# Designs tried in a protein design chat: VH-VL binders against q96il0. Part 217

Target 1, 167 residues: q96il0
Amino acid sequence: APERGAERRDTAPSGVSRFCPPRKSCHDWIGPPDKYSNLRPVHFYIPENESPLEQKLRKLRQETQEWNQQFWANQNLTFSKEKEEFIHSRLKTKGLGLRTESGQKATLNAEEMADFYKEFLSKNFQKHMYYNRDWYKRNFAITFFMGKVALERIWNKLKQKQKKRSN

## First folded at step 7 (VH-VL)

Design T2m (framework fv_ebronucimab)
Fold by ESMFold2-Fast, scan of step 7:
Structure T2m (fold): chain C 167 residues (1-167), chain A 121 residues (1-121), chain B 111 residues (1-111)
Amino acid sequence: as target 1 above (167 residues)
Amino acid sequence: EVQLVESGGGLVQPGRSLRLSCAASGFTFSSYGMNWVRQAPGKGLEWVSYISSYSGSTSYADSVQGRFTISRDNGKNSLYLQMNSLRAEDTALYFCAKGDTEYSRYYFDYWGQGTMVTVSS
Amino acid sequence: QSELTQPRSVSGSPGQSVTISCTGTSSDVGGYKYVSWYQQHPGKAPKLLISDVSNRPSGVPDRFSGSKSGNTASLTISGLQAEDEADYYCSSYTSKSTYVVFGTGTDVTVL
């Protein structure tokens, strides 16, 4: 008599992401692609004994990821809008309607779209170069803090060896 | 159940500062972008500010840019809005609002009840 | 800040249908798929009714439906009920400075 089925379930509040990091995970994990950026986020494991320096490194890596996510979310929205505007403009120029006889959106062939892609990439070249510059700056900062964390861990190992020998 | 509770509103003189707080519960706070939206008495809604899940990205409406600062404390499930150089035009009910993902702010699936800020001499 | 244009008020009788328009530009409603609708009862917080033009969140009755054509989004409330009497706001992503722009708001009266 289970014909009607079970009640609806949702593992996340109000239909928000169902793919949270496992509560007891000892590793970083990769989530599903973000709705707007289409990039997969990395959720970082936070160790029980995280030092302030390790926290700064993790925060910097998370901040860099968020910057990257926001950049590509904005790019994707801009691309989608300009693509639709280009298609509509081209269809009007060709004397065609925006919808096919079946009611679907009319599309351009690959050769016609090539002009849009070239124009969009060319138009956004400077933005891409600034993105790369910021990427290098952020990567430099991450590398610097990785070095500091490595030195801290070496120091802690040395201190632990001295303590064990003293005891 | 998702709950957002704002506090810190009140009467303040023009040119002074005020700090709003929003306490979140019922969801993984650190997994979502958060927003402040305001509504002047008898008027419509105006988006004010956004912060991403780990504070890596913030955005502000032009009307508050340079005067307001959004921040969050994921360990305390709390969102904040530091409001400096307040103007009469900032008088409004301020809502804390939850974004739909970690990084976007395009719609708000849950709202608090708001805290009233009145800027008057 | 640019604001989306909504009618000041619409009215209907119980069981009827009403439609609220939300008109913007190609920089917001016309250009993107990110239109949302909020219901606000007097003295209460806004509640999300529709996201992404036509998506209903869990708990929102199917009497509420959204659509978009060109620069105009529409919210249709079918089978109008007394509890639907409220202010309704549309919202859209925008390529302008505010990132999100709200409509002027529409007062729905059930007579």
Scores: ipSAE 0.035, ipTM 0.647, lowest interface PAE 6.3, mean pLDDT 83

Design T2n (framework fv_ebronucimab)
Fold by ESMFold2-Fast, scan of step 7:
Structure T2n (fold): chain C 167 residues (1-167), chain A 120 residues (1-120), chain B 111 residues (1-111)
Amino acid sequence: as target 1 above (167 residues)
Amino acid sequence: EVQLVESGGGLVQPGRSLRLSCAASGFTFSSYGMNWVRQAPGKGLEWVSYISSYSGSTSYADSVQGRFTISRDNGKNSLYLQMNSLRAEDTALYFCAKGVEIRRYGFDYWGQGTMVTVSS
Amino acid sequence: QSELTQPRSVSGSPGQSVTISCTGTSSDVGGYKYVSWYQQHPGKAPKLLISDVSNRPSGVPDRFSGSKSGNTASLTISGLQAEDEADYYCSSYTSKSTYVVFGTGTDVTVL
């Protein structure tokens, strides 16, 4: 019922931050985008009776998230810095100032920026390809351990049901 | 042909400041990123700081972030490192090093280095 | 930033080949083709021997070669000569820091 649903919600703690996992969360929590990587971090829930295999999976997922965050933070930083350097160099070559008559930052048109994007993509193609390969490998490892955890849970449930039947 | 000559090193007390200079010649200075790399006596190499060709971007090792400032003057073919709040662990030979190509992570030419000793 | 792991010393006789390893992680040596090698004689500035894993700059003898497999880069010096006695450093781009990390360094002795 609707009335019962409202009472159930009111029983839960209030004043929980959007940007931090709830104190009593039973599930993984997704945070706001990181300023540098522009990726949303996942805060992992730790079960009370976490098995060694479940712990290994969680740590692998945490490590993979950290690796992914660091890669994109560095890539975004590199892109922004090299873009500014390219714009400044081209404006200097043209004999133009760094600001327009209105005091706004001077920019290059889309045609002029095409050269930068071509160079950036070409120079970072290998890096991006290795990132994609490693991202894929990491996700395969995570999927493999997820499968192992699922099988462990199925086995334990079957073992428990068999014990109940024999007793 | 390519030459990098560092200067400005010396003995300084902890907490004080020092400014290093590097004079470049034999290449188009404004076309290349520049770096500072240091080596403590009897120890290995440690990258310190980077500045892009037009000064549009800079980077620093965590150990010096907030204390050191890299800058350049393309009209004078000169690179600088302003070192503030110096610590004993900053004692090292400081090399000026030229990037191999635009946005590459190797150093094709190095200066002879200038010695910075931070001691009481 | 974490240093790349190199053996402390390697030795060989004239005419032999020696190999120096440089081991990192998938965030540096394993992830990218931005590995450089430097030679440093006592009291001198480092000299670039190899860039981009295996690219030999003009003026560097073809006795020096670089390679990479997984998280380990290698510098091989063939036809070892007395003048090759020096410290050798690897370096790599790293995704964990803003630029470059150096190896711990290897002392090559020619016996």
Scores: ipSAE 0.000, ipTM 0.452, lowest interface PAE 19.4, mean pLDDT 80

Design T3 (framework fv_ebronucimab)
Fold by ESMFold2-Fast, scan of step 7:
Structure T3 (fold): chain C 167 residues (1-167), chain A 120 residues (1-120), chain B 111 residues (1-111)
Amino acid sequence: as target 1 above (167 residues)
Amino acid sequence: EVQLVESGGGLVQPGRSLRLSCAASGFTFSNYSMNWVRQAPGKGLEWVSYISGYGGRTSYADSVQGRFTISRDNGKNSLYLQMNSLRAEDTALYFCAKGTEYSRYGFDYWGQGTMVTVSS
Amino acid sequence: QSELTQPRSVSGSPGQSVTISCTGTSSNIGAGYKVHWYQQHPGKAPKLLISDNSNRPSGVPDRFSGSKSGNTASLTISGLQAEDEADYYCQSYDYSLRGYVFGTGTDVTVL
């Protein structure tokens, strides 16, 4: 039978690519870099005996990964789009075609591109500041729940050891 | 076609041991959890034991904890249940059951079962 | 042992609808774990009938439907037929037991 779970799919023009790793593997799987965000996605293993707290942590990590993937996919798409528009605008102003005599896309020199990079960084400064703020908030929440899960596991092991010692 | 075939059941005296096997085919065995579920004559279903796809996690019903051991050999597409210190209460039809592909904590395919009778 | 509570038996006439309840606790159905339903004909292995509360596997007639509310799941068989005469079991996961729990089972009789 053909292998299932190796298929990749694009979700939106500025969205996150999805991949289908082997289903119900016993460990987390790290996929190839996403086409749009250039980040490696993690597919989380869901154990049959997952506690509600473990489920909450896993969902939080999955949601944070999706948010992070969407942010970078959107940033990379916006950068590429605006860069291409800037180059086309400048070439049009100079009376040049969009292609070189070799058939490749015409480009601007480093001095001409410096204006674009300066404007792009300035325009996106606030967006990147909010991203960093949200990134820290999300990682703080993940760390908090990781601590709760760790305490739950320690408590369960202690209860088990106490039962064994009483026998 | 997914198939699960149990074997190894029989008549055994209390306090003795018995090993059940389940031969799996028609799916990628190592990608799925496997379970043993039993049914005493004329009674309902009772979950016995769980093993994860690569064998890293196992769990047991309280009634069999410390006496039964679940294991698997992914190279042979086989699931096992080693039953030690058997009791009359362990008398049941033992089913091999596959973890679901599309849902959590459910069993999508079952074998026909192998009968274990614990009697003097 | 911890079990999900089902009625012992349910009966109906051909073409009638019957509903089987499955009541759990805060450590299983009440904790948000999904409920699965199995059909077992005499002398046969159980067959998955409904997964994840309400999903029908391929080959299961649309006469069978599942639902869940709070601590209780329900299986409804509409247009009851002779071949529906069987035992039905609900099943979930129990967090406090770290294991699976089955319902007490319901015998469906078609008269």
Scores: ipSAE 0.000, ipTM 0.483, lowest interface PAE 16.1, mean pLDDT 81

Design T3a (framework fv_ebronucimab)
Fold by ESMFold2-Fast, scan of step 7:
Structure T3a (fold): chain C 167 residues (1-167), chain A 120 residues (1-120), chain B 111 residues (1-111)
Amino acid sequence: as target 1 above (167 residues)
Amino acid sequence: EVQLVESGGGLVQPGRSLRLSCAASGFTFSNYSMNWVRQAPGKGLEWVSYISGYGGRTSYADSVQGRFTISRDNGKNSLYLQMNSLRAEDTALYFCAKGTEFSRYGFDYWGQGTMVTVSS
Amino acid sequence: QSELTQPRSVSGSPGQSVTISCTGTSSNIGAGYKVHWYQQHPGKAPKLLISDNSNRPSGVPDRFSGSKSGNTASLTISGLQAEDEADYYCQSYDYSLRGYVFGTGTDVTVL
C-alpha cells in the first residue's frame, strides 16, 4: 500500500491545515508548517497499550495544539489584512498609486510603518495577554499530567521487573 | 444522521436545582465540542456553556458562572448541564448544540430543546 | 454580556435581495474570529446557514451568501422566497469573555 503522508495537505476551516503522517511511523510525527499559523502540527503516536492516563495526556496535548493553531492562523491573517489596508490608506492620503512606475508594489518607509506596528501591538495587547494566560494554564496542566504519566511508568517498570523475576 | 435529544427540563422554584441531559447519536461524540445555548421566550439566542471533545476544557457565560456545571460522558454519548441556584432569568428553552469540529467555534447541529421554567 | 449588533427587522418582496449586518467589537469579529449564521423558523431549532464567514453547508441554497469586512459581517439573501421568513442570528467567539457571542437577531419578513 503506498504511503499517504507529508505531501498531502488539507486546509481546515479557519485556515488551519491537516495532513497525514507516514503509515509506518512508530513515534510522534511533525508535519510541515501550516499555511496560516506557520506552526508545525504534531501527530501523536498511539501505543498499543496506551493507559487511560496516557490517553488523557495525549488528548489534552491535541486540544492545546488545535487552540494554538487557530489563534495564530487568525492573528497572522488579521496582521496581513490590516497591514495591507494601512499601506493602501496612507498611499491614498498622499495621492500616490498602489504601484510604482516600474510596476512594483508601492511601499511606505520604515518610520511610517513603525506607526502601524505600534498601533497593531497596542490594539492587540489585551488579546496577547489572554493568549499568554491561557498558554501558561495549558502548559501547567500538560506538565502536571506528564508527571502523573511518568509516575505510572515507573510503577509499571517495577511491576514488570518483579513479575519477570517471579516467573 | 446526526441527532441530539435534550431532556430534564421542567418547572422549578427559584433557588432549586435541575439537571439537563442531551443524548447524541450519528457521529463520533468524543471528537466534537458540545455546547448549551438557551433562548428565553420571545428573546434571542444566548450561549451558556462549552465543553471540549475530551472534556479537558470548559467555559461559561458570566450570567451562569459558579452556578452551572457542564459535563459529558463519552462512553454514553451524553452531555449534561447541572443547574444550581436557579433564578427567574434562567427561564428559557435550552438547546444542546454540536461544535462544527473538535474545539471549533460554530454549531452545525442542534437539538429541539428542553423548556426550563423558573417560577414561584 | 456584550452581544453582536443586528438590525431588529428586514423586509423584502419575493425575488428581491436583503442584507443583514452583524457588527462586533475588537475582542470578537474585529479580532479575526469567524462568523457563523443561523436560521430559525418559529417553534423550531436553529439551523446552520453559513459557516466560517462565507461557507455554505451542504443543502443550503446558493441564494444565501456571507461576507466579512473589519468588525462587520453580512448575510445576503438573494431571490427572496416565502420560506426565508425566519429569524436570523450571527455568532462568533470572544477571546475576552472566553466564550461564544450571538447577535441580537433579525426578523426577516417576506411581504
Scores: ipSAE 0.000, ipTM 0.484, lowest interface PAE 15.5, mean pLDDT 80

Design T3b (framework fv_ebronucimab)
Fold by ESMFold2-Fast, scan of step 7:
Structure T3b (fold): chain C 167 residues (1-167), chain A 120 residues (1-120), chain B 111 residues (1-111)
Amino acid sequence: as target 1 above (167 residues)
Amino acid sequence: EVQLVESGGGLVQPGRSLRLSCAASGFTFSNYSMNWVRQAPGKGLEWVSYISGYGGRTSYADSVQGRFTISRDNGKNSLYLQMNSLRAEDTALYFCAKGTEYGRYGFDYWGQGTMVTVSS
Amino acid sequence: QSELTQPRSVSGSPGQSVTISCTGTSSNIGAGYKVHWYQQHPGKAPKLLISDNSNRPSGVPDRFSGSKSGNTASLTISGLQAEDEADYYCQSYDYSLRGYVFGTGTDVTVL
């Protein structure tokens, strides 16, 4: 894996500006909030001589972040779409137009919107349960590999000290 | 080197079943989603089914929902597609495709495909 | 099912540039899902050509570029060569279908 310069991501159409960590960064970098998920992405530092185990951990962490970002972006987009459809259907049922006499978007009151929120949460219950299960599994795997990487680094330091003594 | 090798295709009659397999190598199989994508002779690509890296989530195209079942065995680096109640419209070359990093919804490596012909 | 719409064919001469459009809807490209492009030569498996709207995988020539605006993504092939003659497919995700969608495919002919 050759040393990368600044990492950049095309964030359109998510609305996040192009993110470019400082060149030769030695630390993970936190970007601006994603337009859809409203979560800040972390761009991971790639060390020189990254071991296969370190690469596996980094890719697992990157994959988990992208999974989490995509889940929330999708949920927010789905919520917005279904909310608009619900409002339009209720206004049509009442015989009301999509605009008020003042030209603003016609809206439902909080009591009427409670029906939508209850339905949305109910039908997404299983999806959220699967999200929580996968989130736990992913973080368990990350923790496991973090432990393996820590042990590898300890062993390498011990090996380095032994070599210095022999030189 | 990433490799995906499909097998199990053949000639079957309508209403019967067939099981496809895909052997994966060159990457950590359990870290990536896997997909089946098909292509009818002379036609375009059609996504068939998805399975997450740990197998906790699956999804299917409407055309195969209730008839096809995707599964994986991470210990054997293998992906499967159980195809029941086959129709003439299921005739296609079936590709095994590796998902890109999670959340990107793309396919970075493809197998050579296995041909399924449903004909009476 | 809603597929992404591509022209059936585009043609050009060696050295010329061609652009292939891929038009989606508010439930896929318009919803912010990224577009990927695949190249398929006759009798071969598709190969990832462009990922995440505009990123070139290692080994893909810089003659291939991707862009996205609104509900439409585009693949541009500059400096056309005979080996570019192939079928090209765009692909995204659709949240209303809860699945992946491919474009109708475009046959590129080098005259």
Scores: ipSAE 0.000, ipTM 0.462, lowest interface PAE 19.7, mean pLDDT 80

Design T3c (framework fv_ebronucimab)
Fold by ESMFold2-Fast, scan of step 7:
Formats: structure tokens, C-alpha cells, sequence
Structure T3c (fold): chain C 167 residues (1-167), chain A 120 residues (1-120), chain B 111 residues (1-111)
């Protein structure tokens, strides 16, 4: 159906795929992988009676998603570009064309590519360490607020039950 | 057409406060990070502050940390910069800048800027 | 010290090619963060010229090109024209500062 296709194939001017949740959705849902980050975005449902604490948790989760998507979009683009530059450079040094005699894109063997991977990992080691540190900090904060929200919900249910009994 | 229009600049004495505004149109404001970037007369560009699309994450240049506060009102398509304890070195043209889609560490649209002069 | 280093000025004649370098550190360009370039005419706001090291936004002439190698990015203007006389700024992100960094800026003069 056209409407179903529109929900699954929403695209932005930047060329990234965007998704729209079904009109009647009352839950979080997961979209297709982003073109640049390869991560699936989560669209968060906002309840009418969202508490300030629940809002803080939701915003923290949304912003962690944005931060994570931003990091991996940048990392994936960097990896792809540098990999192609490395392959092109090595083939040029050998006097080889960009295509094989079979018409396929020319590639380097696994041992030659190991040099690139080793250098890429070494060069990006500190960047990934900072990413991991921030990832742990963000997940700790999310877990902490999830605990607070759970306790708030438990207390509110107990309070409501007690109030009903007194009436 | 994306438009960013800054306002609120002016002459202010050292130690006082000033609030800048940026009115955005032509895009879904809440989907994009926003930034303030300044340029002192005859000098280069200096990033000042960042705010995420949903408004819960902010960051600041060391030179303004603790003195400036970035905020946004997505219902009004507006960005703000609250500038406290102003110093002569804060004198600059202040630009509102839109982040790339999904905040890929860059800016695709800029306003015309609003001039802030801190002088006695 | 965390700003990206650019030459203060470069000059050329109409039709020539000029290149502007942008040198960072291991915490920004050297770490693999993308470099973006902005053009600023006197009295005007900066305009995005090149994004993600080498991507040219719609409306930007193909005379402008970007590249990156190691900790240095370059902006090349081929077929230099009078209208290219402006200030040019590179920009990246620095993970140790957790913030955006701009280059010192380069004044391009068309002789």
C-alpha cells in the first residue's frame, strides 16, 4: 500500500532514511538503519502524563542516541574513505589498474589489508577509548534514572492503592 | 528556505548580563542541534556553545563555561544564549548556526549575526 | 593551542589554483574527525563550502575541492575568480575538548 510504503521509506533532503511511526503507535519503535551510522534509530513515545523524571530519562536516551549516531556516522565515513584511499594508493604503487581483467573492482589480499586495519586501529585507539568512556558514563546515567523512574512508579501505585482504601 | 535571525545584541557594561535570541524557520527545529559561534572584530571564528535537538545536552567553550547558558524553545522555534558576567573579551559578532542533520560535528546554515559590545 | 592551523593569507591571479592547508592534532583531524570548510565574504555570515572533508554542497562550484591526509586537510580553489576573494575557515571536532574547533582562518586575495 502507498501509505505503508511512505511510513517505511521516508527520506530527508540529506539522503538519509527517516521513519515515521504508525499514526496509532503508543509504544517506542525502531526504524531502518541510518545511511551513515548503520544504527537503527528509536522513536520514543511521549505519554500525556509524563513526569519530570520520566522526561529527563527520555531526553537523556534521545540525546545518547543522537551522540552515538553522530560518532558512528563519522567513524564509518572515515573508515570507508581511508580504506579506499589506501587500496587506490597501493594499486597505483604497483602500477595496477582499478579494475581486474574480469572487470571487477581491484582489491588487495587479506595480508595487505591487515596493514591498513592495524594502522587504522592504532590511529583511532584514543578516540575509541574516549567513546567507550562516554558510552559507559551515559549508560550509567540512563540506568540510574531508569531506577529512579521505577521507584517513582512503584511508590505512586502504592500511594494510589492506599488512597482508594481510605475513600 | 532555511532562515536564522539573531537579535538581542547591543552595548553592555562589564559584569552585566545580556540575552541573545535566534529565530529559526524553514526546517523542523527540534530535529537539529543548534550552536552559537562568535567572531571578535577583525578576528577568526570561535565556537561558543552547543545544544542538542531535544535540548537536554549542552556544551560550552572553556572561555564561557559557567558564565553562558544555551537553551531552546522548540515550540517557538527559538534558540537563546544567556550571557552573564560579561567581559571585554566577549565583544564579538554572535552567529546562530544550525548543525548538520543528526549533528555530524558541523554547520550547514548560519544567521547574519548580532553584535555584542562589552565596554564601559 | 587547540585551534587548527591555517596560513594567514594566500594569493593568486585569476585562473590560477591556490591551496589552503589546515593542520590539526591527534585529538581532532588526526583522530579521524571530518573537516568542514566555510567561506566568509567581508561583512557577511560564513557559508558552508565543503563538508565531510571533500563533499561539495549543492550550489558550490566544482572549482572548490577538499582533501585530507593524516592530520592535515586542504582546500583547493582551481580557476581562481575575483569573487573567491574572502576568508576561509576549516572546522573539525576535538574529542579531548568535547567541542568544535575552527582554523585560524586564511585570507584569499585575487591579484
Amino acid sequence: as target 1 above (167 residues)
Amino acid sequence: EVQLVESGGGLVQPGRSLRLSCAASGFTFSNYSMNWVRQAPGKGLEWVSYISGYGGRTSYADSVQGRFTISRDNGKNSLYLQMNSLRAEDTALYFCAKGFEYSRYGFDYWGQGTMVTVSS
Amino acid sequence: QSELTQPRSVSGSPGQSVTISCTGTSSNIGAGYKVHWYQQHPGKAPKLLISDNSNRPSGVPDRFSGSKSGNTASLTISGLQAEDEADYYCQSYDYSLRGYVFGTGTDVTVL
Scores: ipSAE 0.000, ipTM 0.534, lowest interface PAE 14.5, mean pLDDT 82

Design T3d (framework fv_ebronucimab)
Fold by ESMFold2-Fast, scan of step 7:
Structure T3d (fold): chain C 167 residues (1-167), chain A 120 residues (1-120), chain B 111 residues (1-111)
Amino acid sequence: as target 1 above (167 residues)
Amino acid sequence: EVQLVESGGGLVQPGRSLRLSCAASGFTFSNYSMNWVRQAPGKGLEWVSYISGYGGRTSYADSVQGRFTISRDNGKNSLYLQMNSLRAEDTALYFCAKGTEYSRWGFDYWGQGTMVTVSS
Amino acid sequence: QSELTQPRSVSGSPGQSVTISCTGTSSNIGAGYKVHWYQQHPGKAPKLLISDNSNRPSGVPDRFSGSKSGNTASLTISGLQAEDEADYYCQSYDYSLRGYVFGTGTDVTVL
C-alpha cells in the first residue's frame, strides 16, 4: 500500500529542462525505506535519447543498488532473527517467560545484550570486509563511467555547435 | 498453489542456441527473484543464473558467463534463459527455481525441469 | 569450481539418526551466509527441506533439523523412515563468486 503513494512522487519539478517529457519524471526518485534492508531505493529516470555509455552507467548504478539492498536486507534479517533467538534462549535459561505479566515482550538489559553484539560483529567481520571491498570497487567503477559520460556529453555539445556553425 | 513449468528443452548440436521458458503462477511474480539451476544426468545440482524481481540485476555461473542470458517478462509471469554457443558440458535437466525472500538467498519452489541435450 | 563439501553417502536403519555435514569456506558459510537444504527423490525436482540454517518450512516433519557452526552446517534426520531415502543437497551464497553454491550431494540409504 505505501508503495502506491511513493509512485505519485515520481513527478517532474516545474523548473526541469524543456527536453524532459512533461508527463514523465525527468529526475531520479527516492522511495520509502525497504522493509528488509531499511535503505531507500532509487528509481532511475531513463532518457529517451540514452547513449550506450549512459545505459551502461545507469545499469551499473542499478546493479549496485540491488547488490546493496540485498546485502543489507540479509544482514538486517539475520541480525533480527539471531537477536530474537538469543533473547528467547537467555530468558528460557533464567526461567522467565517470553512475555511480561502485562503481555509486553520480555527484554534483556544492555549488559546482557553486549555478549550478543560482540558475537554478531565477530561472526560477520569477514562478510563486512568483503562488503567494503566491493562497495569501493563499485563506486570507483561508477565514478569512472560518470567521467566518461561527462566527456561524451561535452563532445556531443561541441559537435552540435560546430555543425550548426558550418551550416 | 505455486507452480513453475519449464519448456523449450531438446536435442541441439554444439555451437547452436536454445531458449528455455518458465511459466509461473500462484504468486506475485515481480516480487521474487528467479533462478535457473541445472543437473547433468546422474550428477549434482549446479546453479546457472539469477535475476532479481525488480531493476533487472542478473548474475551467472562462471561456466556460462558470456554465453547465457537470463530475462523475465513480469507482465506474462515468464522467465527465460537464452543459451548461445552450447557445449556438450551444458547437457542437463534445467530447473526453474523461485527465490525465497531475497535476503535469505534460497529456493522455495522448483519446476519439474526441461531436458537439454547437446550432442552431434 | 566452488562447491560445498558433503559426504557421498550415509546409511542407517529405520528409527536411527543420521547426520549429513556441509563444509564451506570463508566466502560463503564462513562469511555468515545462511545454509538451505534440499531433498530430491529419484526422478523428481528438489524440495526445500530446511531454510536459513534451521528453519523448517510448513509440511516438513520435525524429524529434520539443521544447525551451523563456523564453516560447517549439518542436517540431522532423526527416527529415519524408508521415505527419507533420497539425495540431500546443501546450498549457500558465495560472496566472492556473487552467486549460489550447492553441496556435492549426499545419498541417504535406509537399510
Scores: ipSAE 0.000, ipTM 0.463, lowest interface PAE 18.9, mean pLDDT 80

Design T3e (framework fv_ebronucimab)
Fold by ESMFold2-Fast, scan of step 7:
Structure T3e (fold): chain C 167 residues (1-167), chain A 120 residues (1-120), chain B 111 residues (1-111)
Amino acid sequence: as target 1 above (167 residues)
Amino acid sequence: EVQLVESGGGLVQPGRSLRLSCAASGFTFSNYSMNWVRQAPGKGLEWVSYISGYGGRTSYADSVQGRFTISRDNGKNSLYLQMNSLRAEDTALYFCAKDTEYKRYGFDYWGQGTMVTVSS
Amino acid sequence: QSELTQPRSVSGSPGQSVTISCTGTSSNIGAGYKVHWYQQHPGKAPKLLISDNSNRPSGVPDRFSGSKSGNTASLTISGLQAEDEADYYCQSYDYSLRGYVFGTGTDVTVL
């Protein structure tokens, strides 16, 4: 008998998957695509002597990743749920069963699904515009802090070289 | 209307376990980080645990690290706190708290709290 | 372990102003992390009063104000009213603890 599934986390589409980076990694690790968001998550390495500025950058990147993962996981779940409800409703209206003769899920043809896609895209247009605006704002902030961290590291290296020369 | 409702508190003996729940409504639950904050009778507020919106990140106060586990079920709009190896010092009112919109360092909504008493 | 330091109590008469200090360290307030303030009436849950050092949430009267300088944040209540009698907590984030920290709390009495 196979091992029982996780007790704490639902594996249904309403849940969000997790990934585990390599245990010995001393660098940022990029995982496989999340089942729900279809995005590759990044596990951020935390150095022992992380500066406040480096931590600010890391926290901003982590927060942006979580925001991005949550947005697309929710969007994909909403799409799947509404698509299934639409198909079910239309099949019921036609007097058809929910399963094909082969036992697969019954589906609508592309022309019948066109109404759903048009309504879904129109309904979510403003939501996607706000997502894009916030995405650009977050990436601008990350780029700005990346620049600050780079300057901090350059300054620290210059101070080390100057100290070496003074002796 | 944002609402957070805690449950699962009660009287429990030292060394035992208890699981708290928080039911959320009125906002898109998975878009926000969630926290547990406790308050011992007549004492101040103490942060206990944090979980990110997708559950990929968790953190704990030193006093509970290794004993408590925070988790969430976004499909059920629910937050949980599994408390193991309970001590008398864990006696407190436990609040579920939502992170502020667009900022992760403050709490804009709080539940009413659920009382946990650890005593023989 | 580490808490932000607040006075245990402050008192004032109706109509006067009181100020509550909140002192942190270089790993929290001094590191640039924002300070938030909560009001808690007896038997009730805390309510967000001031966010991000000085922002008032919708519905909070303008007589409540916040400020921050260096390692210290302050909450000022002007035009003190009987309804302001409550406990007040400051809160920030601490990078050394990798977690949230609350102040020790201040009991405001309106005499």
Scores: ipSAE 0.000, ipTM 0.456, lowest interface PAE 19.8, mean pLDDT 80

